# Ledger of designs, part 26: VHH binders against Type II restriction enzyme MwoI (mwoIR)

Target 1, 363 residues: Type II restriction enzyme MwoI (mwoIR), of Methanothermobacter wolfeii (Methanobacterium wolfei) (o59646)
Amino acid sequence: MKNPKFTENQKEIEKEEFEFLQKLNFIIKESLELFNTNLKNSMKFINYITLPIIMASIESKSFNPFSEIIEKHIAFILNSKMNSLGYKFLPLGYSSDLTYENDNSIIHIDIKTANLENPSDFKDTVPLGINQSSYPGVLDCKIRGKNIKADCKKIKVYPNIPTTYNNKLTITNALLFIYPDYKEIIDEIREDYIAIRELISINLKDILTPIEGSLEEFLNYKPSNEKKRLEPILDNIVRGYFIHDKLRHEFSENVEKDLEEFEKKIIGIAKKLKEREIKPVAILSISIPNGELAPHYDDEIVSGKSWGSSFRYHYKKSGNSVFKGLDNKASRAVFLHINKEYLPVLKKYFDPITVYELTEKRL
Key: E = the ipSAE of ESMFold2; O = the ipSAE of ESMFold2 at other seeds; V2 = 0.75 times the mean of E and O plus 0.25 times the DockQ between their complexes.

## First folded at step 11 (VHH; framework vhh_nb_b201)

Design y5 (from x6 with T50I; at its last look DockQ between E and O 0.81; V2 from the best seeds 0.00; counts 0 for: pae O 4.3 > 2)
Fold by ESMFold2 at other seeds, look of step 11:
Structure y5 (fold): chain B 363 residues (1-363), chain A 121 residues (1-121)
Amino acid sequence: as target 1 above (363 residues)
Amino acid sequence: QVQLQESGGGLVQAGGSLRLSCAASGFTFSDYYMGWYRQAPGKEREFVAIISYGGRTYYADSVKGRFTISRDNAKNTVYLQMNSLKPEDTAVYYCAADEFVKYDSSGYDYWGQGTQVTVSS
């Protein structure tokens, strides 16, 4: 009795979700060589983006150097291929990054990257934002240091995406790219970057004293206990010196020596990033259940514990990752790509490994 | 050349038991998913059970609690212990093998020739 039967409408929804998953899988699988070639071309310019990557790693304190590059190349492939299949690009705001429509459906595709060394981001699960699902999540009311009534476990958290738009079915998908950990490479230079910022800060007045204008007024400004007015100036000088080749030989000989040593470290980091295989460890394609399929996936889609705007789809929590209402028991989560060098590691995290294979027939 | 040879089929009365075996050769057995499917006359082939390289098992709803799949990597053999047999279990049972699970759960790369199981009322 805990598992009511699928209605005929719910079976039709799963049929449409499965048919779109097949189209998406075909498009991505057919385009893997182009995707890899485009990534290699981007790596020809890694020297120009390595310092911005290092600077961003301090600002955000979380890091994936290839996330935006991957998203842009996949978006290019999808925009080309989806249009040829009769889907039109449809940016909506408060929706997934890549939104498309045809006469019958509105398609949402989100691209995610995960670090192979952090399996909680990819192992039998996919994180979802509030704009990446139409299925309500179950709120877990178990929080630290608080007595919570048993009834609160049944509270649903509703996402921004509706189950239909103007009678067009909402279909939501994720593409999950698993990559090797690059944080260790960036971490070896992070402290050096912080030291360079401090070095510039200490010497700022020595080299910029003859410069007119508001710089000295700005540097002498003393709001209450706030020390963050210098950071934009320091970052500007870093960009000017290392990216734009400005301010060279304006510092003392000792400072210039340290700046040039850091520049050598940047070049070394860029070389390490360029030498790595830029292919993902694996690519996983995931069909996220439409909200009209409730309650069949309630155990698998959960909300964050702090009333946050995040969800997780645990697609193997109820057993196999399947379209529960379809007779063929097809998987909602499939591998489109496996780097064979990492297969022993992947077998530690995934059992079974379910793959999509191109058929001999073409449609 | 991959070979899968089933054995252990036959006639049994309802409520009885049978143990099917499948001997495998031509691939690294310990790296493969092994499974059992069955097909009754005039019906489509249906999933029965799968066992992973790590020993994790999966069963069709119709056989849960009655059938047990197991493997012996030293003998390159997979087994299906069938208990509490019903006339509805009458079918040709096929051994199957694949390096990965297929996304639609319908296809495996390698199949045996099958062994007949008949459950009399």
Scores: ipSAE 0.211, ipTM 0.663, lowest interface PAE 4.3, mean pLDDT 81
Fold by ESMFold2, look of step 11:
Structure y5 (fold): chain B 363 residues (1-363), chain A 121 residues (1-121)
Amino acid sequence: as target 1 above (363 residues)
Amino acid sequence: QVQLQESGGGLVQAGGSLRLSCAASGFTFSDYYMGWYRQAPGKEREFVAIISYGGRTYYADSVKGRFTISRDNAKNTVYLQMNSLKPEDTAVYYCAADEFVKYDSSGYDYWGQGTQVTVSS
């Protein structure tokens, strides 16, 4: 150790971090059945949310249509359970998704979802925003492809979250929900949605009659700082037609037939989404080192290409993730849930697979 | 019906070597983490080594460089080669198996009966 003072402080900080990780793991593991029940309740309304999901997917080929729903259900569980462990909800702005306090700590929990087919989002690493850690990350001051570089060893990626709040220790955690990719289902209809927008665009004269000026001039107008053109009008008409049952029979019969066929496809997609597996492939719980633990985790917490806007915790860079200051070598990254159908795939990405289990000792 | 049977323990002088074996049955051996733990009199059981289904190895700090864990999936057997033995290595050595590693490093699902290793000065 380069600083014996921090080494002695290191053990006490990591004890607090480990103790909280155990509490968080217990809450989530105990609540998996409730989470699944709550998610199934949301799925009763799939026919009402499928079109909004399709519309939101227009810019992405890799999309979990349920990510926001999942995050909100987990947030509800945490908000309901943390009080029983002596923690009060304390939103601070510029902090992780969920922030809590007790007498000696301020807790930040970030809920993330990842697609199994994109391992860079979950394999041995977790991305961090500057509101999701207190650890100053190593900064790389070079420009790839250029002979422009500086020695930036004296500066770091400095996050917004301090290592302490008025003597309360900052504790930061991530919950990572890994799901199968829903790309095949969403891709099936995304091109059809684009085609429907074009069909509506070509036939706008059936809905919009210009009073002054040309329809073409109207449709091409945008505020001076806007770059997107026609899309808001088309998306509004899509919502009106399919969600609000407006504008029916105001297009030609040929157009109405195509809209009806798309409506049938929306219903088919809703059925496929409802029938798809709603349980995660895996849930990974990660304790992110407090910034007072620098430099002990410097080789694991580093900047990305945004220089000072983001960084990553590579929790297995030195092998298995551990609380480096604790004698028991407990893991900072543990699986709370594994869907056994996906275990062969997970074994390709993770070795070892370290799990948390409910036992009488933990109760 | 899972069985783990250790062998190869005994008495050895400090600086000597022993090789422990653990024969396994009742599960798909190639899918499991295999490990060795030890327990000295009056002490709690402690981690020694594990080997993954993919052959990756992990060691306690106290045995790194002296002990080597290996496995033979064709024979359903895991080995612990112990070199440069010290009196502090004296313990009952247990073979362990689990589909997963536990986060606190203390619990495996299956355990052997143990084999005594005694290192005299």
Scores: ipSAE 0.385, ipTM 0.756, lowest interface PAE 2.5, mean pLDDT 83
ESMFold2 (binder alone), look of step 11: mean pLDDT 84; pTM 0.851

Design y6 (from x6 with D104P; at its last look DockQ between E and O 0.72; V2 from the best seeds 0.00; counts 0 for: pae O 3.7 > 2, SAP .727 > .668)
Fold by ESMFold2, look of step 11:
Structure y6 (fold): chain B 363 residues (1-363), chain A 121 residues (1-121)
Amino acid sequence: as target 1 above (363 residues)
Amino acid sequence: QVQLQESGGGLVQAGGSLRLSCAASGFTFSDYYMGWYRQAPGKEREFVATISYGGRTYYADSVKGRFTISRDNAKNTVYLQMNSLKPEDTAVYYCAADEFVKYPSSGYDYWGQGTQVTVSS
């Protein structure tokens, strides 16, 4: 059984994708020192952001408290550097945060973080939103490696990003930051935060005078998710009390004692987060195949069970996860940074580990 | 200091076999990719075979099915079993080692001195 041949247009697409990957790898690799400096500068303000991080982590059920900070610092570096490569910032409201153009191409870059304890998010794969690829995902009708029905059809799920914009080639890339799990730090305070919200909820009438029955109506409303309807009010009071130093002494003495004990725990968590070395386990740079390259990557780009909301690109160097139309067999996924402390665990997940190496020359 | 020492080269008749060995020191052998390259007179050095730290093997098309790369992590040694040798296999064979696969530049950080393999017609 022979593979379909690459057309000359498809080979040209892969040359453009490869050239951009090298440019992106260069600017990120040379900027790692600045990235680390910027992260350390953000940590100077940990005392002001710890409670917001806790609240966001509980709502999103996230265990990487630094993910937003990381994404913003990398975005700043890219926005600063892409102009020097001849690219102009071009946000398109339905695409990744980082969209750029030059005369020939529209570039989409997505910054992702993954928890080392969840290898399905990074091991030879990267999750893609429908706005983060131009390549249709194939739905495999298998459960646990077996077809559910003998005549189940493979179908294509189409993403929102076109393969070209008015003759400009779409190029899509991901930067994947793998971090250690921070679950133990977040779990330490999660139950206490939930308990504080309940404590405020029970005592809500002490501090909120109803305006023309609105609070009484809200408190007496009985939907299936009453705690969720109260959550914005409770979170507002938490912010008011702990961040803005408001509502102090409005609760009973026993309630104030419990709130003050929680405040001490927030301070303790801030200390632990400040002491934590903010080092990624690894940084991986990934060129996502353009949809005009179909069918050459059909086995690698698949839709998840939640049709239309997610895809996965199964990048790997062995077999069929390279620039398949280029003679050099260059990898579409390369490591820009590896924390040597974690190399044994990375070797469980990756073989080979392909690293980008700067080529520098003096003037 | 990293050292790679090849042995097992020599003169052999076409259709014969040789087994090359490369003893390694100065690094944690089980963590490294090990490979064999060869260079015939007047030609560029060319890839022959690679074995990963996880035991996965890769071969050049010209040697696939005839050559077998293997490693013994306890002895810090990589082997190249060469069967059905042809005059075209005549070259200096080099052992190579790297902790990573390099991109965009190809190559290994460490190289042995080489051992001559000569296949007579």
Scores: ipSAE 0.321, ipTM 0.729, lowest interface PAE 3.0, mean pLDDT 81
Fold by ESMFold2 at other seeds, look of step 11:
Structure y6 (fold): chain B 363 residues (1-363), chain A 121 residues (1-121)
Amino acid sequence: as target 1 above (363 residues)
Amino acid sequence: QVQLQESGGGLVQAGGSLRLSCAASGFTFSDYYMGWYRQAPGKEREFVATISYGGRTYYADSVKGRFTISRDNAKNTVYLQMNSLKPEDTAVYYCAADEFVKYPSSGYDYWGQGTQVTVSS
């Protein structure tokens, strides 16, 4: 059936959102060769950061050790290019990764990362926080499994970002990076790292020298959390031994042999990570509808997992989300990059796959 | 060595029907988006219909409800069933194929040679 009638103001909003999306797509697409070159050059440091990555994996559920590198480099590219287009960076863009302004608009860009093995984070949807949208989301006021319900038709999930700020239009975008799962590479070495921590813990008396008091008192010292006291000591010894070549030969021959074996495994992991190359599986650019476009996107922007404090934008739910006020001829979501080795997997998740095609002329 | 060969064109009276087919070779057909475009004399080539590798279909407003695009992946063939034909449907119809839907460019990487459809009054 036909879309509801767009007002003239709503059509102008969509024109501005579309024009910015084209600028963003051009910037990122034109910068892909530089991105890939710099990322490849950065791989020479992989040998030096592999152990820190392994150590961090104990405290993190993420298995992509390079997501921060990807995000930092994209931010660098955007900051440089956006200035050349007359956009001023706003450092106090609270909760948005990148915030800019020009004469007409306030731009919020959020960089999202997703693991290819977790399609709920990227397939047809992008999760948003309340600081990453201006569109009020549909709220479900039922408690699952309970006979407790409220009629919430009069309220929505209200974002923190207004639809305009000082007469400037709010424009919100997401850049979604899909990358491969590194879980298999990290998981095997994680268990070995845990075993090395235990080995050091059992043999801690070989390297701790009491100055005052007894070693027994030191080892039995229990603040509210003894494991917590021991954990930073073990991490420090690991860094000293493997990164700084300290404490070598301070343990028994059997312990030193096991430490040397682990060191060889670290080198092997670094080689595997280097050969995998840090390349996104895909990069998806998404224009998130402004809240003044309500109710035209109500079916696509709904409450997220955090009921009342988050959203999901289902950018494909209605047969590929489009600029509905532009006669459904322009896509709000396009791929800027596809790693062809992963194309068969991506075709399982996306139909159609809409790609941005550069022209040699600027807008 | 991609080849797209259209067939099934011809002369038909207004209100009649034609079924176009396009045989494809030189690529993994089930991985491609297939489409039909048409060009009338003195006019630019215009979009008619597309079908994704997953079977989703899209139509130009001028043909919606009258034309049906379909595909047979076992035969590497895409079809355009054209019903309730009008004189303004007269054109050369081209089969097109692409691995992706492209935007903002609407071009396809591969094109057939075309087949003439003429609708008499």
Scores: ipSAE 0.277, ipTM 0.705, lowest interface PAE 3.7, mean pLDDT 82
ESMFold2 (binder alone), look of step 11: mean pLDDT 84; pTM 0.856

## First folded at step 12 (VHH; framework vhh_nb_b201)

Design a1 (from x6 with D31Y; at its last look DockQ between E and O 0.75; V2 from the best seeds 0.00; counts 0 for: pae O 3.1 > 2, grease 26.7 > 24.2)
Fold by ESMFold2, look of step 12:
Parts: structure tokens; C-alpha cells; sequence
Structure a1 (fold): chain B 363 residues (1-363), chain A 121 residues (1-121)
């Protein structure tokens, strides 16, 4: 590999990326109180999503409504603040949902949430979909653990986002919100929910009467690849009973008593979810290099195991993420917020921890 | 109050050695980045060396191979071993500390008063 000099155009690109990063960091950092207030307000309604969280946690463990809540509040903040700075919202197909423009630039912002217990999602890297960068990533065409390789020097991972739109520079950023795992709180009620599903199942004869064939035959029909008829019916009855106040008094009094006790436990779990402020453990702001900066970031934007369907930006590959063409060597990846309760854990994952500071450095 | 106190400066002939020490108090030393900077008369303060709380070290190109930064968390002390000294190394040497690295590589939160190192020709 050669170490070419940055062209003057490449230096100008990095100057514009750095200046936008400063604006974005300022907006988010100054809006943290509003963000936290909005999150607390959403928690007044957590009881409406607690049961869906419990149900999802048993089946797939992939449902996480906090990710969506965080994304909605950040989108609100950005839409409110970016227009005041001369950027207008510009939704494009097959790109980031948070796309903005001004006279010189098209801005793409991707909001990511990561679970603190899954460090591959945040530690010194950020995963990129093909809609989240303009930089052609290095394609690694080997199969790990096998003696199978291809020469892929002729091709790169080509993203959907161009380096410019017309003559407007593409600028891409990620906001990464690291949060604690809430599964321990949900685990307290897991066995209770399983017991309630079983209770409903053995009492289905109170509300579901077979007309032709047996109830067992009906429930064992498999309309999908994996699930039998029973599972969707139980989930529907649970939603009907606890969310919609339907089927009350259709079961025996002893069954109703057990269902009411479980409802009280749902309320208790909702309270515990509210007590854990859903403030992030940390907020990391990342400027993703524009593709015109190739090859200067080739060692940091690579495909890994995805063979071209996605890639990663390794923003701390050599210890510190920097704008390599700028004299100030400012960081491309900085922390906007750190919850100090988690600082010992964060210091295990990050060295250095680079922070954004609200000051005027050039004046 | 956070305090950083340098010691070990002085006059030395070219090719000689000095070891600077910086005693720290008023914060949890094992959580902090420690560093050395220097300032020659009429020049800007410049980076010399940094050591992270995890023991990673970084050096300015002008001192690589000649200077070694180390820390002793039990004594709350950071050291700079300076070997093969040159007249160009003459400066006031400052100890610096920060819980975090700053995004623009500017400023540490805490600074010592400095210790003079003079290398004669």
C-alpha cells in the first residue's frame, strides 16, 4: 500500500465533515435535557408496551421498544433543530430516514442503539448497511476456518449512497446510543407468564368450543413453518384479556384471580422499567468518511463476514479516530454523553475515551 | 483539590539522562490519562508523551526511542525517563492529567507548574 498525500479537495471534504460533526454534536449535546424529558414522558405510558415486551422476550428475545422510542425522540430533536440551522428535511428512498440538505451538502444521519452486553455492536466499530456510507469498503473474500480464498482486488463493497448528489457533498454520520440490557427485569416475570399461558391453554374449553373435529385437532394444525394454531390463539387471548379488557368473566373465578395477580405483576415490572431511566449508558457520535477520501480509510472500512452485503467502520483501528487530512487531528468518533455509573465498564471497552466539549476553540 | 507536582528537572550535559516525576493527588489516579508536555522559550507548548490508565503509551516523533513514560498507580506517580538528551530538549516540562481525551487534541483539565530541564552543549 502506498501512503498518498491528501489532495486539496480531500482536505476540503474533511473540513466540511468536521464542521458538520461539530454542529451535530452541539445540537445533540445541548438537547440532552429535552431528550431525557421526552423519554421520561414516554415512560408514563410504559404499561401499554410492557406486556408486548414480556411476550416477545419469551419467543424471540429480539423485541426492544426502547430502540424505537430513542429513535423517535432523536428524530424529533433533529427535525426541530436542523431547520433552524438552514438544513431542510429531505427523505430519499433507499437511504437514511434522517436525510437533510443545504446549499452545499446532503446529510445522512443513522441512529443506532446497542446493548451494553453485546459489545460487537459498539466496541471500536460501527456496523454499516449499504445505505449508511458512501465509502467503498474493502472486500475480504476468504472463508474463516477454511482454506478457501478468492482474489477480490478488483471489487469493493459498493454502498447505495453516492459521494455527491449533483454537486452537493454527501456527509454521513452515525449516532450510537449504548444502553443497558433490561432482560434481567423481564426475567423476573418470565415463569409467571409461561404459567399464565398454560392456565389459559388448559381452560380454552371455556371460550373455544369445537363444532367439527376436536379442539386438539384444531389447535395442532400448523399453518406456518414452525408455529401451531395454539400459539397464535394464546397470544391473541392474552392481548384481548390484558390490553382490551375482553373475555373477562369467561373463565372460572379461580382462573380470573390468577389472571388478575399476573396483571398486578405486569404493573410492577412496568414500574421497574420506568425506574431504570432509559438514558443511554453512552452516546457516541461518528463521522463516517466520504468515499472521495479513498484510499485513506481503506484499512478501516471493511466487509468482514458479510461478503459485500454490509461492512464495518473500525473508527479506532489505530487507537484514535481522526480526520486524517486535517492539521488539528480532531476525532471522527467522540462521546457526547457518559453515564458515570457505567464508567468502569466503559473503560474496559474503550481506551481512549474521547469526549466532545462545548467550547469555542478557534476564538 | 487536584494537584500535580513535577520534580527531577535540572541541568544536564548533552547525551545525559534525567528522570522526571509527577506526584498526583485529589483524584482517582488509576482512572486518569497522564502526560508530559514541554514548552521552550518563545514556542508553543508541545506534546511529549502520554500513558493511559490501561498502560498504553504514545510519544511524539521527536522523542521516540529516547524517552519512556511510565506510571506507578500505588504511588500515584507518573515518570518520564529522558535519555540521550539534546540541547533541543531544553524546555519547561509539564505534567498533565485528564479523565478523558479531548476530541480536538486540545487541553488537559489539570496541569502542574512545570520543572525546568536544561541541556548544555
Amino acid sequence: as target 1 above (363 residues)
Amino acid sequence: QVQLQESGGGLVQAGGSLRLSCAASGFTFSYYYMGWYRQAPGKEREFVATISYGGRTYYADSVKGRFTISRDNAKNTVYLQMNSLKPEDTAVYYCAADEFVKYDSSGYDYWGQGTQVTVSS
Scores: ipSAE 0.324, ipTM 0.731, lowest interface PAE 3.1, mean pLDDT 82
Fold by ESMFold2 at other seeds, look of step 12:
Parts: sequence; structure tokens; C-alpha cells
Structure a1 (fold): chain B 363 residues (1-363), chain A 121 residues (1-121)
Amino acid sequence: as target 1 above (363 residues)
Amino acid sequence: QVQLQESGGGLVQAGGSLRLSCAASGFTFSYYYMGWYRQAPGKEREFVATISYGGRTYYADSVKGRFTISRDNAKNTVYLQMNSLKPEDTAVYYCAADEFVKYDSSGYDYWGQGTQVTVSS
């Protein structure tokens, strides 16, 4: 039960991880106004993306309608700033979204968004894919309300990212953007969208009647999961009708009336989304321990449930997980931005709230 | 204007008790981390105790079990109950406040003027 000692190599790894975390924090903190301006400009085009947002809302229990917009703007900022600081973009496939190198390191950065109403996505934890960590995850052996025997903790799930690339140290980070819940706006129209999909499905013959020789065979083909295999077909018809102004007058008068009414609702939702502030509630920056630091973070980096192909890095409440091998005990997880309007809610989830401050304020 | 005003210091015999108070104004008290620090002559200021806005407390090892920090959000006041006092507890005691914890554990944003505590042998 004696805690193992950090080797000198492990201490040097943590020094390099901490130094990079400070560089990343500086880049993002200095770029917040540009990020906000870019988001505001994207909202000028909300009318063109509202239907895609509604359609995508069916696929996720934790839905942020602006996740991809946010990720693209942050990626633009990082690509611009990392290159200007001597880091070269290094696309490796099957790795984090953003990968960079310099003389000593290969850097992996993952951009994540979370809904403020789904705290399991951000509170005391950050979810990771197997391509977003070099630290093996200990198998999560929990059964509902029960603990599994201790021998389960000997099982590790190994990530795709090595601890070094040809003597260059692997450094992995996450940027976590917490946003307000948009569920009330999207729920307003989601049921109507589901109803429209069912209406199209019932009347699919109207669209496919010109297909000679195979229409009845095509419609009667029954794979083992018909509902999921119809989804792409229905999505295609929805896009054709509402985005591309195709398939008009191919349905009966009653169906056309219902489709036109839904189109008016899409326009109304676009107006509501445009009026909603899309600034993040908070931005967290997280340094993920390198795998050579095992076993020092074994209790904090666990695999997903049921042999999952994913990981979670759990930082402890109060006193956040720190660089355990450094004397300064600096935090691996810090806030870069807090929207003060949400501070009371954030204080329910985080105690402490640990912040990064620009060093120039202290010069 | 932010103000922190300590009170309750004085002379006390070893083994005795003393209760410090710090009245706060000029900020939303219930959102702040509050702390007590002390400085003996010729020494660096040292941490004594802190209490979060959620009521979680932390103590220096030298005072753990003898000192108790508490807060009254309705009165905008933080307290330090000091029991079993020792001559080495002699110092100027400062109240401190910050809305956030700093990532590098540096300092608090706001400090009081201090109150003298003297423990006689």
C-alpha cells in the first residue's frame, strides 16, 4: 500500500506537461475575444443550419447544437497560434483532432463540449477516446450499487497513443467547453420532426413510384433492423424537400400541407436560436497524464463501462488532481473562462474553482 | 470598496481560548473563499485555515484539532475559534478573501489589517 516514488524521468515528464499546459492556457485565454467574434459571425447564417441542427438532435442525449461550430473556431485559433510558436501541424490519423510537434514533443489536443445540465460529462471527469490518451485505463468494475472483486483492477485497457514517438514525448490535453442547455428550444420542435418523418415513411410510395421493376421488391425487403435502415432514406427526403426544394408536389395535398407547416416552424426555431447567447458558460483546460507516469494516476484514469473502448480522467473534488511529481502541486485542470452569470450554478458543481491567470497581470 | 476587518485579538494565557472575527463588506460574501493567516515577527506569513463558500474547511497541521474556522453568510463574517493556545501561536492574524483558487497556489486578492494575538507562557 506504500505509494511508489516518482523517478527523475517521471518528474521531467511532468515538468514538460506543465510547461505545455501553461502555453496552451495562454493561447486560449488571449484568443477569447476572437473566438466570441467568430461565433457571432456564424450566427448570421443560422437560417441555413437550423434543420441540420434539428435532425442531429435526435442522435444525442447530450446535445449542444453548436458543438461543431465551436470546435472549428477553436481549431482555427490553435492551428494559427501553435504554428506561430514553432509547433508544426502533424496529422497522424486515428489520433486526437489536433496533433502538433516540435523538437521534443508530439502534442495531442482534444476539443470537447458539454451541456451544463449533464454534469456527468464535465464534473470531476473528462471523457477520452482511446486515441486521446497514452495512459492505460484501469477497468471500471462497477455494477449498479455493488463493487466487483479487487482482481478486476488488474485489467488495463491500452490506448492507441504511445508514451513517446521516436524519443519525442507524447503530451495530451483536453479543452472542455461547457454550454447552456438548448433543450427547451429544440424539444419544442423535435416531436414535430419525428411526426414528419413518420408521415414521409407512410407515404414513401409517392416518392418511389417511378422506379420501374423493383419498387415493390425494394419496399418489401426487410433487413433485421428496418427502422435504422430507413433512417438515412428519410433523412435524405427531408433534406431534399426542405433544403433543396425538391420533391414538392410528389405527396398528397394533406401531406404537403403538413410539410409546409413544419417548414414555418423551422423558420421560427431559427429565430429563437439566433436570439440565444452562445458564449460558453466555462472553459476548462486539462493536462492528461502521460502513460510513463503509471502507476501514479491508476486510480484516476479508468476505462469505460463494460470493457469500453474509451477512458475517463477523474480529477478529485476539492484540490483537483495535481502534477503529483512536482513540488508546486499545480493543478492539471483549470478554468480559462467563466461566464459570471452562471457562477452560482458552477459553484454547485465545482469546489474549488481553480483559475488560470495571465502572468502579465503580475508583472 | 472591499473591506476586511479583524477583531477579537488580545492577550491570553497558554492553554486558553480566543475567538477571532472578520467582518467583510464590498463583495458578495457567500461566493468567496475566506481564510486566516498569521505572521510572527521576522517570519513569513503562513496559512492557518480556510473555508470555502460550500463550507469545506482546511487547516494547517500545526493548528489541526485546536482551531475551528466557520462562517456566517447572513452576517458576512468568518470566525476562527482558537483553543489550547500555545506561545508559538503568537502572531498577527490576517483575514483573507478570494473568489477563486489560483492554479499556482499563489495568493488571495483581499487582506485585512490584522489583529494581534499574544499567548503568554
Scores: ipSAE 0.297, ipTM 0.677, lowest interface PAE 3.1, mean pLDDT 81
ESMFold2 (binder alone), look of step 12: mean pLDDT 84; pTM 0.856

